# VHH binders against 6-phosphogluconate dehydrogenase, NAD(+)-dependent, decarboxylating (gndA): the designs that were tried, part 22

Target 1, 299 residues: 6-phosphogluconate dehydrogenase, NAD(+)-dependent, decarboxylating (gndA), of Haloferax volcanii (d4gst8)
Amino acid sequence: MQLGVIGLGRMGRIVVDRVLDAGHEVVAFDLSAEAVAAAADAGAEPADSVADLVDRLGDDKRIWLMVPAGDAVDATLDDLDPHLDGDDVVVDGGNSHFEESVRRAEACSAAYLDCGTSGGPAGAELGFSLMVGGPQWAYDELTPVFDAVATGPDGHGHMGDSGSGHYVKMVHNGVEYALMQAYGEGFELLAEGRYDLDLESVAKTWNNGAVIRSWLLELCEEAFREEGSDLGDVDDHVAGGSTGTWTVQEALEQEVPVPLIYQSLAERFGSRADDRFSRRLANRLRYGFGRHEVARKDD
Key: E = the ipSAE of ESMFold2; O = the ipSAE of OpenDDE; V2 = 0.75 times the mean of E and O plus 0.25 times the DockQ between their complexes.

## First folded at step 4 (VHH)

Design s09 (from n09 with S101W; framework vhh_7z1x_3; at its last look DockQ between E and O 0.03; V2 from the best seeds 0.00; counts 0 for: pae O 17.7 > 2, grease 25.3 > 24.2, placed apart)
Fold by ESMFold2, look of step 5:
Structure s09 (fold): chain B 299 residues (1-299), chain A 125 residues (1-125)
Amino acid sequence: as target 1 above (299 residues)
Amino acid sequence: QVQLVETGGGLVQPGGSLRLSCTASGFTFSKYAMNWVRQAPGKGLEWLSGISWSGGSTSYADSVKGRFTISRDNAKNTLYLQMNSLQPDDTAVYFCARTYWYTDEYGSKTSFDYWGQGTQVTVSS
């Protein structure tokens, strides 16, 4: 089939390359001429505007968005909307908050699919895991494209109503944070524990039959292989956390306890501090109640 | 050396108009998308408008739709912002910015890698 792709960053190019390899046609647009030219070199038909892209697609347009979350999505939809009708389909493959995806689905003239995408740059070789929300008919019509972009027919699924795709992806990221924290704590205990262990070997052994095997453990093995068991000079400042924050906010709103996800988010925030006011006060209070000497800075 | 220089700011009465220019040098201007961004006193940056490398596609923040028009002249390496129906809350420093993409742990993002020095726009009686 013919697919329009708007947004040709790393992930958008993977989408283009995979659907071309599956024998589909792609009309590609990005604000960067360099990105459009690279997609054209790969076999896509270049477009020089949103209007040009929709003209090249004809009737029953199928358009995949891989633009940054936020205002860029709304701006792109505003440019598209005069050219869209109810027979068209727009896929938001970005990382939007699910409530924004619900709003956009209600406002869009076309059928709107919110597509949570997992797998990162590895998706070029392996394909992605796709979590799709929105109208069933639109999901069904795009199955050939989802087959191409995903790891295979089992690598994508219709989650439910509008917003459910980005919702499931958000929760996936919350779980990922907790898993990363758990693996991190386990390997830290092993690294600082009583045995002198080869952590690459531990990760490899666990990932060959243990109940905690995972792709995250494969990445642990690779990290220890590349950096050594002490992780070399890898920093302990952990950035990110937006989707983990969204997960915690939703859990609070729904009154569903997610204590491991809460704690993993707190650990990320704590990784950014190097002189916690709370610890300084606690030390000072020990003097006030227990009359003990208090350690002072610069000593 | 990548250089972006904004001009055309100044003082204007409410309801008035200004036309901002951004002159680019040190890179192939026609290969890059460009943007206008502003910062009101004591506030964060607000993206206003973007334009594709060819000028064939434009986008606007809701706060300026219908009042501002972005355009470019690739032969002159110049980006423009026509600002109409200006009001006091449009008072800000206005920046020209070049589009840049990058990848983080959750996929590709778009950001801005080079900025001009800004030009002051003041709307008051």
Scores: ipSAE 0.000, ipTM 0.273, lowest interface PAE 12.8, mean pLDDT 87
Fold by ESMFold2-Fast, scan of step 4:
Structure s09 (fold): chain B 299 residues (1-299), chain A 125 residues (1-125)
Amino acid sequence: as target 1 above (299 residues)
Amino acid sequence: QVQLVETGGGLVQPGGSLRLSCTASGFTFSKYAMNWVRQAPGKGLEWLSGISWSGGSTSYADSVKGRFTISRDNAKNTLYLQMNSLQPDDTAVYFCARTYWYTDEYGSKTSFDYWGQGTQVTVSS
C-alpha cells in the first residue's frame, strides 16, 4: 500500500518507519526540510509541499496526519481538501479534541478517521495502540497500515462513529493521569517513610507479579534507575493537561463522577506555582484566628 | 548569529494595503518554515500565517484568510506578508518567527525559536 504522511515529528516518524518496515511505500512531508530528508534516508519518498505529496500519491489516496492539534490540522486540511474525493481517506493520528474531529469529518471531501494513538516513543519498538473512529469501510481499507503501526492486529480497533477514536483516547489519558498520580503518591510515601528503600528494586518487584504491574511502572523503575531513589535533579513542575481537562469537562457534561481523574489534574495545576494566593490567604486567616505565625514573602 | 528583521510597517487608512518584509540572516533560510504573528495593544500574541520551507504550503488564521497573503523568496532570504483590506483591528506590532512542528503522544506544538524585533502597523484615518 502507499501512504502519505504529513508531520514528521517523533510520532509521525515512528509511523513512517513502521509502515516502511512492513513493506509499504511512504510519501512524506513536514514543515522541516531536515525532517523530510531524514525520512527520505529511511526510505520514504520526499515531498516538498502538501500538493507535491498529493501528486506523488496514486488514485485512492491514504494520508496520515501527525501535525499539531488545532490550527495546524485545519490549515493542512485546507491545503489537502481541494485534491481529495470520497474514495480517499485521511487519518488524524494526533491529539485533536473529539468534537473538532467530528466537525472536520463533516467538512472533509474524503473519509475522515480520528485515530487516538498511544504508546509514546516506545511505539518505535513495540508499536502503538490505535483507537479509530469513523466510517467502517475506511477503517477496513487502512487495516494493513494499522497492523504495521500497532502492536499487531489486537493493537488497533474500530471504536465507532466519527469522533469515537479521539474520545476513547481522551478518556484513556484521563485514566493515565490518575494512575501516574497514584504511583507518585505510593512511592512518595515509601521515600518519606520509615524505611530506607531502594525504589528501583521496589518498582521492579511490583512489576513482576503484583496486581499494579504496568508499562507505567516500568517507567517508574527506569526513573529510579536513572535518577536515583530521591529523583535527584527532577523538578516537581508538571506540564500539560489538555486531555485531562477535556476528560473532566466531558465527565461534568455527562454527570459522571471522576474524582480521581479530577484530583490528578488539580495536582498538576498546583505544581506550576511556588506561591498560591489561596495558601497565602489561608496562612493569613490562621493568623487572624489564632495568631499563628504568618510567613511573608522575602521573610 | 541568527537575525530576523521586519520592515514595511506604517500608518494606513482602513481598506488600504501594506506589504511587510522579513529579512533573515545567520541560518539557511530555505530549510525553515516561517510564520507571521502579531500583538495588538494590550492583547496577547495572535498567529496569522505560516509558510513551508519550500513555499509550497501556506496556512492562515480565519481572521486574515482572503485578505493577507504570505510568500517567500529563498534566494533573497526574505519572507513577505501582503496585507489587503486592512481594518482598524489589524493595528498591531507584526513579528516574523522561525518555526517547526513538534508532535508526541503527550502533545502537539508549533515551536517558535527565533523572533524578529517587530514592525508597527497602524490602521486609522
Scores: ipSAE 0.431, ipTM 0.769, lowest interface PAE 2.5, mean pLDDT 89
Fold by OpenDDE, look of step 5:
Structure s09 (fold): chain B 299 residues (1-299), chain A 125 residues (1-125)
Amino acid sequence: as target 1 above (299 residues)
Amino acid sequence: QVQLVETGGGLVQPGGSLRLSCTASGFTFSKYAMNWVRQAPGKGLEWLSGISWSGGSTSYADSVKGRFTISRDNAKNTLYLQMNSLQPDDTAVYFCARTYWYTDEYGSKTSFDYWGQGTQVTVSS
């Protein structure tokens, strides 16, 4: 079949390549002419605009969006919508908030599939895990594409109604945050504890049969291999956090406790501040009730 | 002093669209979650939508979900509400409101501590 792909960044290009490798045709567009040219070199048909892409796709439009979450998705949809009808299918493969996906689905002239995509750039070789929400018929229609983009037929699933794909992806990322934090805490204790340990060796040992083995743990082993057990000059600043924030907000709304996910998110936020106001106040409060010495920055 | 000023209201036909703006001053806008609230004639206040300080998280009341979109530009100290598929029952004064966090004996709560003057939205044929 033929797929239009809009957004040819790292993830979008992977989609293009996997779909082409599976024997499908791709029409590709990006705001970057260079990205379009690169996709063309890979075998995609280049488009010079959204309108051109739509024209090239013909009557049955199947379009995969891989643009940054937020305004870029809306802008792209605004450009597409005049050219789409109810028999067309649009997939948002980005990390959109699930409520926005519901909104967009309702507004879109075409069938709208929200597709949670997990695997990152490492998915180029193996494929992604795809969590797809939206109309069943649209999901079924694009099954060959999902087979190509995912790790295989078992690497994707229809989650349910509109928004459910991104919803499940959101929760997935919440779990990811917690797992990363758990590994981090464990290895921190091993690093700072009473034993002088080779953390690469520990990670390797765990990766070979332990209960906590995972891709994340494999990545831990890799990190220690490449950076050393002390992680070299790797900074402790951790970026991101949007999906974790969304997860916690949803949990609060549903009155479901997710303390571990929240703590992991809090740790990320805390990583961005070297001088925490709360700790400064706590330091000062010790003087207030106990006349304990107040440590000063110039000490 | 804290000031919120709503603009963009007006008369629109059913099915039409409006975009409201709220310009904030007198405080660090980027540090506060913001909200849209409306009051219809003879009715109480109804929360419609909220957005986190960074804009990374949004929420909507069921009554407007799928039709309204909240956004913000922290560089411009401005909050937005895109309203699509407007209906007659959307007729109300629309307010932007700053989120206020507080704790009572039952736990952490949210409210609003500052409001704009409101902007009138009328949906009528």
Scores: ipSAE 0.000, ipTM 0.190, lowest interface PAE 17.7, mean pLDDT 92
ESMFold2 (binder alone), look of step 5: mean pLDDT 82; pTM 0.811

Design s14 (from n09 with S108D; framework vhh_7z1x_3)
Fold by ESMFold2-Fast, scan of step 4:
Structure s14 (fold): chain B 299 residues (1-299), chain A 125 residues (1-125)
Amino acid sequence: as target 1 above (299 residues)
Amino acid sequence: QVQLVETGGGLVQPGGSLRLSCTASGFTFSKYAMNWVRQAPGKGLEWLSGISWSGGSTSYADSVKGRFTISRDNAKNTLYLQMNSLQPDDTAVYFCARTYSYTDEYGDKTSFDYWGQGTQVTVSS
């Protein structure tokens, strides 16, 4: 199969490398000349523009977008769409909001697949997990590519109609937020608790047969190995939150209770403020309430 | 060391035109995507336009599509923004910026790593 790939960052390059390794042909374009040259060195055919990439593809175009969510996807589709027809397939492998993916699919001249991609940079060695939404025929056509990019044949699946791939990936990330928070609380109890524990050893033991074993826990073990059981100088500021926010918003709209996902998102927001107004007021109210001493910032 | 220097700003009447230039040094200009970004008084940054390393792909914000044209001359290490049909709300400091790509646990991202100092564009009678 011949695949166009637009967006050659770390994850886009992993798509290129895995597709080439599986014996397919790749035409590659990126806004960066160095990224295009590196992909060409790996065996891809370089393109110098979106139009050039399209010209190098046959009549049935199969194009994988691996560009940042938001405006970059729409800008790329504006460049592509004049060259596309209904026999072509475009895959958005990025982290787009599922409602934007539905809108893009409706506007696109080609069949549009929203492909939630999980695995991060580790996908180079392991392959990705791919959650795909959109027309069944387009998913079926891209199966050889999905087999190459995913961790195996069971590493990809057709979720349902347009938007469902990014929808399932959004919820996956919400679950990931809750699991990260749960691991954090457990290890914090051990770090602050009554025993002086080697947390790398604890995480290693839990990764070998325990019910909470996971790749995420393997990353905990790595963190303790590299930073020590006190996590060294790692800051408590937790960035990000878009997919967690989207998951909570959807849960509210559907009236589905997700208290653990919500709390994990709220903890991330709380990590971004050294002093929170609500805590300062609570301290002052405790003084008014029972004359408890008020802690002051310059004490 | 990387430097981006914008020129070509100034005062122009509504309906007028200006051409901005951005001269790059300290890196291989022809290998990077470049962008124009503006900041109006009292407002945040607004991305306007981007151009690929080759000049073969361009993109525009809806607010400027059809009025502004981005281009580049890789032999001169220069980025251009041709601004036509200027409106009072185009009054802003205009910056050129180099595309910076990175990857986090959730995927590939882009931002801007180097910016010019900006050039003032004022649209008034």
Scores: ipSAE 0.253, ipTM 0.665, lowest interface PAE 4.6, mean pLDDT 89

Design s30 (from n09 with Y102T; framework vhh_7z1x_3)
Fold by ESMFold2-Fast, scan of step 4:
Structure s30 (fold): chain B 299 residues (1-299), chain A 125 residues (1-125)
Amino acid sequence: as target 1 above (299 residues)
Amino acid sequence: QVQLVETGGGLVQPGGSLRLSCTASGFTFSKYAMNWVRQAPGKGLEWLSGISWSGGSTSYADSVKGRFTISRDNAKNTLYLQMNSLQPDDTAVYFCARTYSTTDEYGSKTSFDYWGQGTQVTVSS
């Protein structure tokens, strides 16, 4: 199979490498010449524009997009769409909002698959988890590519209609926020608690037969190995939050309670302020209460 | 040292045209995608347009599509923005930025590693 790949950042390059390793052909383009040259060194055919990539793909085009969410996806589709017909397939493997994916699918001349991609940099060694929404026939046509990119046959699946792939991935990230917060609180109790514990050893033990075992615990073990059980001088500021926000917004729209996902998002927001207005006001109110009590004393 | 210098800003009447230039030094200009970004008074940054290293692919924000044209001259290490049909809402400081796209499990984003100082564009009668 021949696959066009547009967007050669960390995740896009992993797609290229895994598809090439599986014996398929890749035509690769990125806005960066260095990224294109690196992909060519790995065995991809370089393209110097979207039009050039299209010219190299023949009649039934299969194109994987791995570009920034938002305007960059729409701009790429604007460049691609004049060259596409209903027998072609475009995959958005990025982290687009599911409503934007539905809109794009409706406008696209080709079959459009929204593909939530999970696994981070570990995907280079292990493969990704792929959550795919859109037409069944297009998903079926892309299975050789999904087999190459995913962790195995169970590492990819057709979720449902257009938007469902990005939808399921969005909720997945919300769950990840809550799990990270839960692990953080548990290990903080152990670090601050009554025993002097080797947290790398605790994480390793918890990840071998315990009910909370997970890949996130492997990352916890790695963190303690690299930073020590006190996490050295690692800052408590937690960046990001867009997928958590989207999940909470959707939960509110659907009236589904997600208190743990919400609390994990709220903790991230709180980590970004050195002093908080609410704490300053609370301290002032406490002072007021104390003064009020003293003022009531009548000898 | 990487440097980006914008020029060509100024006062222009509604419906007028203006051409911005950005001169790059300190890196191999022809190997990098370039972008135009603006900041209007009291507002955040707004991405306007991008161009690939070769100039073969361009992209535009909906707010400027059809009115603005991005181009580059790799022999002169210069990025351009041709602005037509200017409106009062186009009043802003315009920046050129060297960028690359990145993707991770939490999303895809455009990263800006070097910015110019900006050039002021004022659209007023």
Scores: ipSAE 0.249, ipTM 0.649, lowest interface PAE 3.8, mean pLDDT 88

## First folded at step 5 (VHH; framework vhh_7z1x_3)

Design j01 (from c17 with G50A S59Y; at its last look DockQ between E and O 0.91; V2 from the best seeds 0.00; counts 0 for: pae E 4.9 > 2, grease 25.7 > 24.2)
Fold by ESMFold2, look of step 5:
Structure j01 (fold): chain B 299 residues (1-299), chain A 125 residues (1-125)
Amino acid sequence: as target 1 above (299 residues)
Amino acid sequence: QVQLVETGGGLVQPGGSLRLSCTASGFTFSKYAMNWVRQAPGKGLEWLSAISWSGGSTYYADSVKGRFTISRDNAKNTLYLQMNSLQPDDTAVYFCARTYYKEDEYGSTYSFDYWGQGTQVTVSS
């Protein structure tokens, strides 16, 4: 089939390349001339603008957006809207918040599919895991594209109504935070515990038959292989947190307890400061009604 | 080596118009998307508008849609912002900026890798 792709960063290029490899046609546009030229070198038909891309697609347009979340998605949809009708399909393959995806689905002249895309740059080789929300008929129409972009037929699924794709992806990222924290704590105990252990060997052993085996644990094994059991000079400052924040906010609104996900988010925030006011006050209060000696800075 | 120089700012009465220019040097201007961004007194940065490398696609923040028009002349290495119906809330330093992608495992973000020094626009009542 013929697919328009708007947004040709690394993730968008993976979509282009995989769709082309599956024997489909791609019309590609990006704000950067170099990105368009690179997609054309790979076999895509270059477009000079969104309007040009739409003209090249003809009737019953199928368009995949892989632009940064937020204003860029809305701006792109505003540019597309004069050219769309109810027979067209737009896929938002980016990282939009699910409520934004619901709003966009209601406003869009085309059928709108929100597609949570998991796998990162590894998707070039392995294919993605795709979690798709929106009208069933639109999902069905794009199955050949999803087959190409995903790890295989089982690597994509229709989650439910508009917003459900990005919703499921959001929750996946919340779970990821908790898993990363749990692995981190476990290996820290092993590293600072009573035995002198080769953590690559531990991770390798767990990856082969243990109940806790996972792709994340394979990445732990790789990290210990590359950095050593002490992780070399890897810093303990952990950036990010917006996706986990969304998950916790939704859980609070729905009154669904997610204490491990919340605690993992809080640990990530805590990693960004090593001199916490709350701890200094707590330390001072031990002196105030305890009989404990208070450690001072420079001691 | 990259240089962006804004001109065309100044004082204007409410309802008036200004045309800002940004002259680019030190890179192949026609290969890059370009942006206008502003900073009002005591406020953070506000993205206003973007234009694709060819000039064929333009994007606007809701706050300026219908009033501002971005354009470019690739032969002159110049970016423009036509600002109409200016109001006191439009008072700010206006910057042109070059688009740069950053990507990680959680997605991509737009960033601006080079900025001009800015030009002051003051809309006085």
Scores: ipSAE 0.250, ipTM 0.680, lowest interface PAE 4.9, mean pLDDT 90
Fold by OpenDDE, look of step 5:
Structure j01 (fold): chain B 299 residues (1-299), chain A 125 residues (1-125)
Amino acid sequence: as target 1 above (299 residues)
Amino acid sequence: QVQLVETGGGLVQPGGSLRLSCTASGFTFSKYAMNWVRQAPGKGLEWLSAISWSGGSTYYADSVKGRFTISRDNAKNTLYLQMNSLQPDDTAVYFCARTYYKEDEYGSTYSFDYWGQGTQVTVSS
């Protein structure tokens, strides 16, 4: 079949390559001419605009969006919508908020599939895990594409109604946050504890049969191999947190406690603050009840 | 070296129009998506509009949709912003900026790697 792909960054290009490798045709567009040219070199048909892309796709439009979440998705949809009808299918493969996906699905002239995509750049070789929400018929229609983009037929699934794909992806990322924090805490204890340990060796040992083995743990082993057990000059500031925030917000709304996910998110936020007001107050409060000396910044 | 130079700013009354230009040099202009962004006094940067490398696709923030029009002339290495129905809250320094894609573990994000010095637009009675 023929797929239009809009957004040819790292992830979008992976989609293009995997779809092409599976024997499908791709029409590719990006705001960058270089990205379009690179896709063309890989075997995609280049488009010079969204309008050109839809024109090249013809009557049956199947379009995969891999653009940054937020305004870029809406802007692209605004550009597409005049050219789409109810028999067409648009997939948002980005990390959109699930409520926005519901909104967009309702507004879109075409069938709208929200597709949570997990796997990162490693998906180039392995494929992705795809969590897809939206109309069943549209999901079924694009099964060959999902087979190509995912790790295989078992690497993708229809989650349910509109928004469910991105919803499940959101929760997935929340779990990811918690797992990363758990690994981090464990290895911190091993690093700061009473034994002088080779943490690469520990990670390797755990990766080979332990209960907590995972891709994340494999990445821990890799990190220690490349950076050393002390992680060299790796900074302790951790960026990101949007999907974790969304997960916690949803948990609150649903009255579902997610203390580990929240704590992991809190740790990320805390990592960005060198001078915490709460700690400063705690320091001062010790003087209040115990007349303990107050450490000052100029000390 | 990459250079972007904005021109066309000035003082205009509410309801008036201005056309901004941005002249690019030091890179292949026709290969890059370009943007207009602005910064009002005491506020952060606000993205306004983007245009694809070919000019075939344009995008607008809700705040300027229907009033502003982005265009480009690749032969002249020039980006344009036609601003109509200007309002006092449009008062800002306007910058042209080259699109830069950032990739992280959570996906791709739009950013900018080069901008001009900006041109002042003041809308006042």
Scores: ipSAE 0.645, ipTM 0.855, lowest interface PAE 0.7, mean pLDDT 94
ESMFold2 (binder alone), look of step 5: mean pLDDT 84; pTM 0.825

